# Ledger of designs, part 209: VH-VL binders against q9h9l3

Target 1, 176 residues: q9h9l3
Amino acid sequence: PRKMVAIDCEMVGTGPKGHVSSLARCSIVNYNGDVLYDEYILPPCHIVDYRTRWSGIRKQHMVNATPFKIARGQILKILTGKIVVGHAIHNDFKALQYFHPKSLTRDTSHIPPLNRKADCPENATMSLKHLTKKLLNRDIQVGKSGHSSVEDAQATMELYKLVEVEWEEHLARNPP
Below, E stands for the ipSAE of ESMFold2; O stands for the ipSAE of OpenDDE; V2 stands for 0.75 times the mean of E and O plus 0.25 times the DockQ between their complexes.

## First folded at step 10 (VH-VL)

Design Q1 (framework fv_amlenetug; at its last look DockQ between E and O 0.80; V2 from the best seeds 0.00; counts 0 for: pae E 3.5 > 2)
Fold by ESMFold2-Fast, scan of step 10:
Structure Q1 (fold): chain C 176 residues (1-176), chain A 120 residues (1-120), chain B 108 residues (1-108)
Amino acid sequence: as target 1 above (176 residues)
Amino acid sequence: EVQLLESGGGLVQTGGSLRLSCAASGFTFSNYAMTWVRQAPGKGLEWVSSISYSGEYTDYADSVKGRFTISRDNSQNTLYLQMNSLRAEDTAVYYCAKVRYYGSGSFDYWGQGTLVTVSS
Amino acid sequence: EIVLTQSPGTLSLSPGERATLSCRASQSVSDNYLAWYQQKPGQAPRLLIYGASTRATGIPDRFSGSGSGTDFTLTISRLEPEDFAVYYCQQRYSSPLTFGQGTKVEIK
């Protein structure tokens, strides 16, 4: 079968009043949680809002950051042909300006069996932090200094593994 | 092939100024962040300053903040370090280095260095 | 500031022997951001290992890197005469960018 990776991106605010989300960090881990990619990324547009409480990104991270165009090429080379797991992953793909095949995409924010295991309504969109605490008994995204995209990608892969067999069977019977 | 050639080092008096240059060739200079690293005689490596590929973002070691200014001219493939208010402890070989993308945290190419000696 | 502490300060060995160099970080560093450099007298540093364990282009396979978190190791499996040099570890995980103080590998 196809290889599987998990991705998590951090975005900063660009454009008017910082309302546009631009890619500023990307982490990719393999099935076992080993880091395949983890780079700060410099947006082509001026950063208006670092969103540091959420992103963990500060001006100092931008100095040696990989330019967006180069980072995008590196990331897409890793993702192409693989099953990609993420949480609210459409935001990550939008920031990457990338369209991954739906048949190879797994979004842990929209997997009904995962919500069921967490005693949450099957159609609710639950946060990564909540699902990780409920199902893995682990606290992530702790404090006010920003999230670790490596930690988030690792947690996302572990969450998917809890429902992998069931969900892959469902997708085989109900192709997107 | 990638080459980085530093120039502008020499003997300067305490309190004086000096401008270092690094001429780059063999790669698309405007796509890469660049850095200056120094080494005092008989001592280890010390990061001095870095600049993003566009020149928009810069960072400095606390020991040189307010005295040194890093800049670049992408049209001339040249990196600069303007050093003001020089002190004896700034005496070092100054290296120009190119940032490596993917496998971050590393510098894949270095110049040969230029010696700056600060004396009274 | 992340402080990188290298040990030992000096390794006195003979050609053909194994060298093991340690680099300890004052706080956890992602392995993707740790690198090792070799410097010979009068020369610029040369990149050996990046991402804690990946050899740079042209680096012989006798050089290997390992480790994660706070503890990193550079190993030279069989010292050649040209390997006697000073070795530095370096992190870019956190600003400011820092180097270890260096380990000198010298002929016994």
Scores: ipSAE 0.618, ipTM 0.841, lowest interface PAE 1.6, mean pLDDT 91
Fold by OpenDDE, look of step 12:
Structure Q1 (fold): chain C 176 residues (1-176), chain A 120 residues (1-120), chain B 108 residues (1-108)
Amino acid sequence: as target 1 above (176 residues)
Amino acid sequence: EVQLLESGGGLVQTGGSLRLSCAASGFTFSNYAMTWVRQAPGKGLEWVSSISYSGEYTDYADSVKGRFTISRDNSQNTLYLQMNSLRAEDTAVYYCAKVRYYGSGSFDYWGQGTLVTVSS
Amino acid sequence: EIVLTQSPGTLSLSPGERATLSCRASQSVSDNYLAWYQQKPGQAPRLLIYGASTRATGIPDRFSGSGSGTDFTLTISRLEPEDFAVYYCQQRYSSPLTFGQGTKVEIK
């Protein structure tokens, strides 16, 4: 089994005017796309903005949500020692208040060969939705229910698999 | 050992009020969300209400909104359900249940229930 | 609301037989938010499966859960006498929390 997982998080707004992004859902899938973790998470501070149109998070989801500290421990246990794949993954790690080793991190928003394959500028930051449509011919983040972090994590993993061999070789020659 | 013990059930007239209690032990009560589920005689299970671990967030079935209030006292390890304006269709065994972290929204421990009978 | 429809309503089987219970959701439900419960007469429900496929503590391995999206299944590989009861599926993917109407597993 590969020591590789993909992660996607949904955040809500807390603090003054809801400007603080707080973790409210986290999904982790393995190399095959199987769900290893998917939980609603309750921020330690009062939620000001659920950002539902993007996050898919509603007030009712928070009633039975896992407290942040508990969820963070669960998530970190899964991530430890693994190659972690994500899209704009620095946002996920920031929300988790955890930073995975750079050498074990793969950000699909910063993989030039992936952009090249999608006929996009290599140094441009493309959305997960765009890359998924272009390279996998699949629509994600559609509808009125907001994003599905499971769907996004699965898409992220599939995208990375398209360039895995080339990119891993590049990283071996050019370690971060 | 986790234990949940409901109390407060009984016979009440339509339009009346009851307050159910659930005494919890065997786990850190204040760390877990709690829920009420009811079962009418000979019928299936119906979710009634849930409350977050701190009590900050609550949710209700449409059938009880505006009439029932869920609350908790973490210092006493007790869950409550204030039931007002009771109706015949509220007749049921009311279960207190603990929510688990993994498998969000599943109920890993249940009380034995307390019977509420609403008569006209 | 997400409606969970269980089938069949009643399943008549003999001890030792395989039981297959279905739970269909009116819309897609993430796996981690689907659970199965067992209820015997005069008793409170007992959690069997959470996260669609994970057995709760103390649950025998003859019980298994599977499925994704809108179709979920509870399987009892070999029925024991104590397994004859009513089984419910339940979701908390969205509010309101909902249960299936139940499947009664009875002795043939």
Scores: ipSAE 0.612, ipTM 0.863, lowest interface PAE 0.8, mean pLDDT 95
Fold by ESMFold2, look of step 12:
Structure Q1 (fold): chain C 176 residues (1-176), chain A 120 residues (1-120), chain B 108 residues (1-108)
Amino acid sequence: as target 1 above (176 residues)
Amino acid sequence: EVQLLESGGGLVQTGGSLRLSCAASGFTFSNYAMTWVRQAPGKGLEWVSSISYSGEYTDYADSVKGRFTISRDNSQNTLYLQMNSLRAEDTAVYYCAKVRYYGSGSFDYWGQGTLVTVSS
Amino acid sequence: EIVLTQSPGTLSLSPGERATLSCRASQSVSDNYLAWYQQKPGQAPRLLIYGASTRATGIPDRFSGSGSGTDFTLTISRLEPEDFAVYYCQQRYSSPLTFGQGTKVEIK
């Protein structure tokens, strides 16, 4: 079977009024939660809004950050051919300017068995913070200094493992 | 073969100015962030300043902020450090270093350094 | 600011002996952002280890790094004459970038 990784990204605002979300940090962990990649990334466009209260990104992080083009190449080498797990993962792929095959994509924000295990409506969109607290008894994204993409990627992998057997079987029976 | 060559050091009086240069070759200079690190005689390493690959972002140690200016000319593959209002404690060998990507912020190549001596 | 404290300050050993150098951070540092450098007299520093444990290109396998969080170690399994130098740890997890004060490995 294919190897599995989890990804989480932090974005900053670029473009008019800072409305475009551009990649500024990416963390990737393996099945066991070991960090495979964790880099600050400098967008090719001027940063208008660091979004620090959620992203944790500040100007000083950008000084030695990996240029987007180089970082994207590094990240895509890790993701290619793997099952990629994320939370609201379409935003991460959009920031990477990348398409990952739907059959190899797992989005913990939209897995009915996971919601059921958390006593939530099966097709509701649930936050990573909420699911992690309910199902792993862990507090993540604590404080006002922004999210940790390493912490979030690790939590995402652990959540998926709770439903991995059931959901992989479901997807095998119901190919996208 | 990556090469970094610092120049512009020398003897200067307190309050004086110097501009250091670092000539780069053997890599695509405009893709990499660059850094100045100094070492006072007989002492350890001290980070001075860093600049992003495009030059848009800079950062400075508190000890030099407001007095030193890092810059780069990507068309000439050259890194600069303008040092103003020099003090005796700025006496050091100044190294330029290339930032390594993947392993974030490690300095994989260093120049041989240029000595700045500030005397009263 | 993250302060890196290295110990011992000086390590006097003979060729062939094993050297163990410690670097303690004042707060937790992601392994990805910890590096070790070697500096010989009159020379620029050389990158030895990045990511706490990954050997840089061209570095002999007698050098190894380990540790996580606040406690990191550089080990030289069998000292060679060219290994007598000063060693620095460095973090870039948080600005400002900081180095430890150095550990001098000298011939006994």
Scores: ipSAE 0.377, ipTM 0.775, lowest interface PAE 3.5, mean pLDDT 90
OpenDDE, second read of step 11: ipSAE 0.595; ipTM 0.857
ESMFold2 (binder alone), look of step 12: mean pLDDT 92; pTM 0.947

Design Q10 (framework fv_amlenetug)
Fold by OpenDDE, second read of step 11:
Structure Q10 (fold): chain C 176 residues (1-176), chain A 120 residues (1-120), chain B 108 residues (1-108)
Amino acid sequence: as target 1 above (176 residues)
Amino acid sequence: EVQLLESGGGLVQTGGSLRLSCAASGFTFSNYAMTWVRQAPGKGLEWVSSISYSGEYTDYADSVKGRFTISRDNSQNTLYLQMNSLRAEDTAVYYCAKVRYYGSGSFDYWGQGTLVTVSS
Amino acid sequence: EIVLTQSPGTLSLSPGERATLSCRASQSVSDNYLAWYQQKPGQAPRLLIYGASTRATGIPDRFSGSGSGTDFTLTISRLEPEDFAVYYCQQYYNSPLTFGQGTKVEIK
């Protein structure tokens, strides 16, 4: 079986009105929740909106931030060949300007058995915070400091583990 | 071998100005953020200022905001600290330090420091 | 700012003994963005540990870092004569970057 990692990214707003989501932090954890990667990342374009309330990113974090090009290379090296678990992971990959193979991608925001386990509609898109509270009895993304991408990545991995066997079997029968 | 060499320290009167320099070698200077850390005689370490690899972003301790300016010349592999309106409490050994591996906020290489003494 | 408080202020030990140094943060240092430095008299600080538990290049394995949240520990498993120095913790999770006040490890 392939090694599995979970990823979570924080984005800031760039472009004329800050509508472009640019990678500003990325965290990757292994199956056990150990941190493999966690860095602030400097977008190539000027940051218009740090989105601090959600991202937790502040201007001072950009002082020691890893340039996007370098960070991307580091991250891709970690992800290559792995099963990558994330929540609404298409946003992370978009920010990374990277496309991971669909067959090796697991998006916890689109796993019906996970929603069912949480007493949610199977076709609904539930937040990571909600699923984590319902299924893990854990509060994440609390306070005014913004999100912790490490915490979110760890939660994502734990959620997936709850349905891993069932979902992997499903995927085996129904490859994307 | 990574080397950081501070210069520009000395005796200055209260209210005076001083410009510190740090000559860097042994690594791709323009790829790393840099920082100044100071240490008053017999005291602990105090972060002063940091600058991103390109110089676009800077950060300062509250104690020096508005008085100190960090800058860099990547073409010359040199870090600078312009210190204005100096106070007695600014007396310290000032260290130039390299940020570890890009996005880290820890410092893997340090210069030997340059002493700044501010007297009335 | 995140205030780091180190304890004890002074640790008197003999060569060969185990040293345990504490660093407590006034608030959570998220994702273990904590470093440890060693400083000897008349010398610049030297990085020992980063990321709370990762040894810097060239650092002997007798040095180890552990902890998370607000409580961090530097351990020297068996003190060598050259290990008697002042040790500082430092957080780099949030600005301003801050150091602990230091722990002096001295010969008993």
Scores: ipSAE 0.317, ipTM 0.773, lowest interface PAE 1.8, mean pLDDT 93
Fold by ESMFold2-Fast, scan of step 10:
Structure Q10 (fold): chain C 176 residues (1-176), chain A 120 residues (1-120), chain B 108 residues (1-108)
Amino acid sequence: as target 1 above (176 residues)
Amino acid sequence: EVQLLESGGGLVQTGGSLRLSCAASGFTFSNYAMTWVRQAPGKGLEWVSSISYSGEYTDYADSVKGRFTISRDNSQNTLYLQMNSLRAEDTAVYYCAKVRYYGSGSFDYWGQGTLVTVSS
Amino acid sequence: EIVLTQSPGTLSLSPGERATLSCRASQSVSDNYLAWYQQKPGQAPRLLIYGASTRATGIPDRFSGSGSGTDFTLTISRLEPEDFAVYYCQQYYNSPLTFGQGTKVEIK
């Protein structure tokens, strides 16, 4: 079968009043949760708001960061032709300025059977933290130092694996 | 292929200044963060300072903050360390090192170092 | 500041033996942002391992890294004559970047 990876990105605020979300870290894991990519990324625009409480990004992380153009190329090489799993993944693709085919995209925030297993409304967009706690009995995004995109990518892959057989069958019968 | 050549080390008196240079070749210098690491005679490694690919972001060890300035000239593929108000404890071999991609913050290539001796 | 403590300070071993070097962090080094370097007298350090367990290009498979959190290990499965050197661990999780004090592997 086709290779599958999970992705999670962290964004910082750029532009007027820090309202633009710019890529500042990306983590990609394989099916087993092994890290394939994890880099801090330096946005081309001046960072106005590190959003550290959520992103975990601090000025220190920009010092050794990979330039956006280089990181984007590295990331796209990993994603191209693979099934890419993410949570609210449209935000990650937007930050990457990238279009990934819908047929190869799996968004754990929009999988009705996953919400059903979590006793949540099937069409609601539940947080990664809530689904991971409910279905995997794991606490992620704990504390005030920000989120780990590695941890989030690993949790996202494990969540997808809970419904993979059922959801792949659904997609085969109902192609987008 | 990748080569880093340090220069500018020497004997300097306490309170004096020195500027170290690191000439880079064999890679696209302007695309990589760079670092200075020092080693006092017979002692271990100590990170000194790092600079982003563009020169916009810098970081320093507390022991050198306010005295040392890291900079780079991407047009000449050269990294610099301006050292002011030198102290005896700054005596060390100073290495220039390249930050790697995939594990950024670790250093895949190092120069041979340049010795800085600070005495009165 | 994350302090890295390496043990033992010196390992006296013979060629063909296994070397096990420890690096302990004063606080968790998250995301396995830990590297190992080898340094021979009069030479610059050489990167062996990054990401706690990934071998750098050109590094022989007798070198392996393991561990997570606060406890990390570098293992050399069968010492070759050229492996007698000083080894340093380094964390790149938090600023300032820090190195351990080193472990010297010497001929018995």
Scores: ipSAE 0.769, ipTM 0.905, lowest interface PAE 1.0, mean pLDDT 93

Design Q11 (framework fv_amlenetug)
Fold by ESMFold2-Fast, scan of step 10:
Parts: sequence; structure tokens; C-alpha cells
Structure Q11 (fold): chain C 176 residues (1-176), chain A 120 residues (1-120), chain B 108 residues (1-108)
Amino acid sequence: as target 1 above (176 residues)
Amino acid sequence: EVQLLESGGGLVQTGGSLRLSCAASGFTFSNYAMTWVRQAPGKGLEWVSSISYSGEYTDYADSVKGRFTISRDNSQNTLYLQMNSLRAEDTAVYYCAKVRYYGSGSFDYWGQGTLVTVSS
Amino acid sequence: EIVLTQSPGTLSLSPGERATLSCRASQSVSDNYLAWYQQKPGQAPRLLIYGASTRATGIPDRFSGSGSGTDFTLTISRLEPEDFAVYYCQQYYSYPLTFGQGTKVEIK
């Protein structure tokens, strides 16, 4: 089988009124939850809104941040050819300006068996926080100082592992 | 081969000024944040200042704020530290350090250091 | 400011022995943003470990890092003569960036 990683990104607001979401942090963990990548990323555009309550990012983190173009290259080297797990992962790929093949993408916000295990409607989009609490009995994204993308990536991998066998069999039988 | 070469250190009177330089080679200088770390004789390491790859963002230790200015010239692959209003407690070896690619504040390469001695 | 306290201040050992160095933070260092450096007399520091447990390029496998939150450890499984040096931990979770005061590993 192909190697698997989990990803979670944090975005800040750029552009008019800070309404454009630009990548400002990315964390990638392996199957066992070990960190492969965790870097603050400096957007090519002026940051208007740090969205600190959600992102955990402050101006101080930008001092040593990796330029977007360079960070993107590093991240893509890690993701290419691997099964990539994320939660609402389309947003992460959009921020990375990257296309990852659907056949190698696993989105824990759109896996019906996972929702079923959490006693949620199969076709609903449930938050990472809710699924992690229901299925792993763990509280994540606690407090007002912003989320940890490492914590979120680790939780996402653990959630996928709960349905991995069933879902991989489904995908083999029903290729995307 | 990555190299960082500091220069500009020396003996200076209290209240005086010095400008340190760090010449970088062996990597694309303009892609990385850079840092100055100092070490007083017989003491431990102290972070002094950092600058983003573009030069837009800088930060300083409280002990040097308002007196030191970090800057860079990406066309010449050179990092600078302008030190004004020098005090005896600024006496230290000053290291130029490159911020690591996979960590926003760890330093993978260091220069040899340049000694700054501040006396009356 | 996150204060890092290293212990012991001095560790006296012989070649072949195991060295265990502690670094404790005054506040939680989230996401394992903790590095370890080695410094020999008259030399610049050398990065050993970053992300609390990841060895830097070219670092021998006898060096390992562990820990999370406020309690971190650097282990040297079998001391070689060249390992006798001062070791510093550093956090890069919060600004200002801070280093521990150092642990000297010296020959018994």
C-alpha cells in the first residue's frame, strides 16, 4: 500500500477587508502521528487579518516564516504520490494552490461510515472537533488562543484509522 | 557548502556604535529568515534579533530594542546588525544564524562568530 | 517569556556511558517547537535536534530527543570522546526565542 500522511493548514486574511484566505501555517504528520512538517508560512500578499482566534497566528510568527513559494515546494514533495488525509481538505489544497488526485485524497468531513459511527447523518459535514470528541473522546481546539494545526492533523489521522479498512475497500470497489 | 562569515566586531567605547556584517554563501539567501544570537564570555546563548526573508518583518530581544537594527541586502547576500548606544553588557560573541527550512525558529547553520567588546 | 531550565548543570561521565539531559519550560511549548544544540569550546553551536525529537542532518543516531509540553529530554546513548561539550535547549514556540542556560557534559 501507498504511504499515508495527514495535513492541516491555518489561513490568514489577505486582500480587500481580509476576505481572501492565504496559507500561513501547514502541519503534516505520518500514519503514526509523528510530525513530518510544521512551518509558519509568509503569504506573498500583505496580511490584513491574522484571524488569531482561529489560526493561532500572530505578527511575530511571520518574522521567521518560510516564503509561500518555498514552503509550497517542500509540502508538495511530501504529499506527492501519497494518500493525503485531511478534514475539509479542499480548503487546504486551495490555500496551497495545489491539485492532489481524488483517488489519493481522503476527506474525513465526507466519509459516510465515519459520520455513522458518530451517530450523525451520513451525508452531513461534521466539524473535526465534534467527530474527535464523539469518536476519540478527546477535546481539541480548546481555548481562544487559536488552533494547533499539529493537533488537528494528528486527530484527523486517528479518525481516518477508525474507518480505514472499510473505506479503502469501498474505494477499491467504487473508484472515484 | 553553506557558509556564514561574520565581520565588524572589535573594541568599542560605551555609548559607541558598531555595524556587524554576515556574508552568506552556498544557499539562496533571499529565501530564508536570518538571526543574530550572542554569547557573553563564559555565559549561555541569547537570541538578539531576527529578520524575515524579505526584510519586511523584524523582531528584537527587549534588552536591545531601540538600540539595535537588523537589516539585510538580498542582492549582496549579506545580513547586518547596526548596534548603537552600546553598553558593557552587550560584550559578547555575535553569531549569524540561518533559520532552518522545517522550523520557524531553529537554526541549522551558524557563522564562526565575531567578538564585540564594550569598555570604558 | 518562556524560561527554559536545564538540569543537571554539569554531568560528569565516562566514554561509553549514557547521558540524559533535561529541559523544563515555565509554560507549555506547544507543537514540540523545541531544539537542542551542541557547543564545543571556541566553536559555534551545532543543531542536533529540532521538533523535540527529529535529528538534524548528519547527526549520529546515538543522539535522541523526547518529551512534550513542559518536559523535554536529550539522550546520548553511548558517549563518544567528541560528545563532551555544552548542550543547550531552545524553544521556538513563542517570541522572544529563548535558550536554556546549558548543561556541561564533562569527562569524569
Scores: ipSAE 0.006, ipTM 0.607, lowest interface PAE 9.1, mean pLDDT 89

Design Q12 (framework fv_amlenetug)
Fold by ESMFold2-Fast, scan of step 10:
Order: C-alpha cells, then structure tokens, then sequence
Structure Q12 (fold): chain C 176 residues (1-176), chain A 120 residues (1-120), chain B 108 residues (1-108)
C-alpha cells in the first residue's frame, strides 16, 4: 500500500581539493520508471571539481540550476513517508543532508538475494552497472561523458523489483 | 502576484550602448535564475542570456557574446542587461523572464518587454 | 546546438476543432526538457507546458503535450476563441537554449 520511488544523485567536488561531495543533480522515478523529479542543483559552496567523467555535470548546467535549499525541500517532499530505493543510497542521503528511516529504505548494494541472483558473493558490494548487466542484460553508464541519474534510478527500481517479494517478506520477519 | 517590469529600451545608433533593467516583485528574487529573451519585429523568440540566482554563473547566445553583459542586484530585486556595440540585428523586444524551478530552463513568468531599435 | 522545427507554419481552423502542433528536434531532447509557450499579438509569451507533458499552473486541460526524443506534439482538444495565437516550443536540455520558429493558429 505504501508508495515506492527510486532515487539517484550526481555529486560534484567542493571544499579543499574538491574532496567534499555536494549534490549537483537528483533524479527520482516511480515504481513504473516514470520521472517524478529531475533537476540540476547548484551547491551553496564553490565547485572545485565537476567530476564530469562520472557526474555528467558541466559549468553550463549550473546557470539555470535550482539552489540547494530549494531543491532539498522539493526532494524531501517527494521522499517523506515513501519507500525509497537506491544504490549505495547512504551517499545520496548524505549529499541531501537528510535522514530517511531505515524501515523505509531499500539499498540495492546491500540486498543479499540480489547478489545471489547475479552469481556474486551475497555480502559483496557490487556496482549498479555490474548488477544491471548481469540481471537485466542492459548496459548503463556507457561512454566517458558521465552518468545519467535518470537511467541509474530507472535501473535501480527494475533491479529491486526482481527481489521485491522475497525482500519485503524478509523485512517483515526481520524488521530493521 | 509575480511581476517583472522592463525598462531602458529606446532608439540607439549602431555602435552605441544601452542598459536594460528588469524590476522584480512578488517572489524571492535572490532565489531564482533569470533570463533575457528577445524577439525581432515579426520574428520568433531568441534566447539571449541567463544568470544564476547568485550571479556566479552566466551564459550568452553566440550572437551577443563579448558585447552584452547580464548582471543582477539581489538587494534591489533588479536584473540588468548591458548592451554594447549594438548592431541593426539587435533590434527586438527584450523580455525579462523568471526560470521555473521544477522544469529549470522553462520560463514561468515574463515581463511585458521593452523595445530596442538600433538604426544608423 | 539543437534546432527545433515546428510544423505546420500556419494552421487555419475554426472554434471547436482540434489543433495538433508538431515540434521536431535535430538531436534527441533527453529527459523531456521541452516546453511550450503561447503568444498573442502585443503580449509576452505564456508558459503552457514544461517537461514535455506537464501543464503549467492555470492552464486549461484542453492543452496537452506529448512525445519524447526528437518528436513532440502540443494538442488543443477543442479550440476556444482565445486560443488563436502563435505557439513556440523550447528545449532546455542542451546549451544554448533554443526555440522553434513558431506555429500560428489562425481562425478560418
């Protein structure tokens, strides 16, 4: 009965030597993969490293980007009270400066049945790209121009759907 | 209600300069990116320049790069476009527009426009 | 730059008829970063649709947007007298931001 969404964020480097990861794009999709939110986000601190190879973020994306405080409010309004699916989702929540209840969080990098289906060690942290190739026979994050957070959020939702029944039953018997 | 009011248009000679202003009210101006879009008489819309909420990031159409400068004064809720080395091809109605957040790059509110006529 | 081509250039219809306006992009407009605007003579443009299919605040439900990739459509299901205007599509996926040349919807 509770609504489910998937999220993927892109981060840029701010602070000394660009070592701080700051939110620069966020995509959220619903259960069917339809986009609910997709915006470039302007960090409050100066961008030192765009990390373009991975983030796909360039200086021109910042011109019309939504300020962090406004984007955070919009995103939290969508996430609050919903089951949120992500891959290594703690990084996304950290960039959002947000705490989401563990009971409503699903991290596809820490779901043992999903690794099992991919013929990977159950306790290993596998990349989104690897799991998507193994289980969905689809190549994501192709090329050197950066990742699409929309594509990543859609893949993450599809991966979760492969284990949804089994994992929800496990969580009901073993509440976090 | 949101209101954008352009001023500063008029008749100028080729090679001259002109500064346009856009006075904003009805929203927190300092939170939004702003844009200038122009329209030559009887023609379509052309994006000219945009500026981030802080003023740190700007971009320009190739046709105006090096001649036009977009700026803003968040304390006065005002957007500016400084136009130098004006050409006959710059003759247009210039619109000030507010960027919509949630569809960033679409423009949810526009001013009435101010006419700039460049002649010899 | 992404070039947007609108068709037809002029659409002559009567009130009560359906209007279908096309916008084609020279390259894929990913993530549905496409907007539609209405402009009446002597007036500023008005935002109708953003995100290819989301109606802006206050826009009547007779206006709808659809499409993805390179082919986008604006539909007005039943033309009202106030709908006779020029319509522009705009992409905001790639810089520089670009507009189509416009489609004029005129009374027959």
Amino acid sequence: as target 1 above (176 residues)
Amino acid sequence: EVQLLESGGGLVQTGGSLRLSCAASGFTFSNYAMTWVRQAPGKGLEWVSSISYSGEYTDYADSVKGRFTISRDNSQNTLYLQMNSLRAEDTAVYYCAKVRYYGSGSFDYWGQGTLVTVSS
Amino acid sequence: EIVLTQSPGTLSLSPGERATLSCRASQSVSDNYLAWYQQKPGQAPRLLIYGASTRATGIPDRFSGSGSGTDFTLTISRLEPEDFAVYYCQQYYSWPLTFGQGTKVEIK
Scores: ipSAE 0.681, ipTM 0.871, lowest interface PAE 1.3, mean pLDDT 92

Design Q13 (framework fv_amlenetug)
Fold by ESMFold2-Fast, scan of step 10:
Structure Q13 (fold): chain C 176 residues (1-176), chain A 120 residues (1-120), chain B 108 residues (1-108)
Amino acid sequence: as target 1 above (176 residues)
Amino acid sequence: EVQLLESGGGLVQTGGSLRLSCAASGFTFSNYAMTWVRQAPGKGLEWVSSISYSGEYTDYADSVKGRFTISRDNSQNTLYLQMNSLRAEDTAVYYCAKVRYYGSGSFDYWGQGTLVTVSS
Amino acid sequence: EIVLTQSPGTLSLSPGERATLSCRASQSVSDNYLAWYQQKPGQAPRLLIYGASTRATGIPDRFSGSGSGTDFTLTISRLEPEDFAVYYCQQYYSFPLTFGQGTKVEIK
């Protein structure tokens, strides 16, 4: 009965030599894959390294980006009280400066049944790209122009749906 | 010279609280991320928590998440670790460490450490 | 999280010998975000290598780091008496930041 969403964030380098990761884009999709939120976000500090190969963020995207404080408020309002699905989701929560209850968090990089379905070692941390190709027969994060956080969030939700029944049953028996 | 001086360690009962401090000197404290690393007696190093240069980003090991809070006062050049709901497993020497530039996430300077002993 | 496994657990050698220490990661440590530390009894750790192969300021050139991806190595070309210590590898590519369990280099 609890509503479920999937999230993917893109980070840029701020601070000296761009070694600080700052939130610069966030995408949130609902259970069916419909986009609920997708905004470019202006970090509080000057962007030194856009990390475009991975983030897909370019200087042009920052012109009309939402100020971090405002974007964070919007994002947290969507996430609060919902089951949130992500891949290596701790990094996204850190970028949002947000603690989401572990009982309502689902990390597709740490679900043993999902790795088992992909014929991967049960306790290994597999990439979103690998799991998506193996289990959904779709190529994501293609090329060198950066990743699409919408595409990544959608893929993450679809991966979770493959193990949702068995994993929710496991969590009900073994609360986090 | 860069110096980091930890204080606040001691003996505390399970379920108790303790606050560690790290006084920094010899560098522009407000420009660097800082971290706490602990080491249980006879064991290896375990990362505990980190905080961004501005104080906006913080992170914690899962074992301390929800119980420990890292913070900093850039005007006083001081790093803190507030430890609540302490467990026997938290017994360790706690080190304050400075994050380097151009390799951020590695630690170029460490304090001498402060011992925290948690007993029932 | 990335798990770092160091081998051997203990290395017994004499001064003048070469030490080779291994650190293997459970998944790729991209951009060579790996560091090595030395710790002597009763002392804080000391940064030796960062970026997998770059020596920190003041570290003697007998220390060298190499490797990429999942396999990393710390080499001490000719052990000096002060080099007998515990060595830790650490990745900083992804959070949580993690250390290996350590390799103790003992005098034989």
Scores: ipSAE 0.013, ipTM 0.469, lowest interface PAE 8.8, mean pLDDT 88

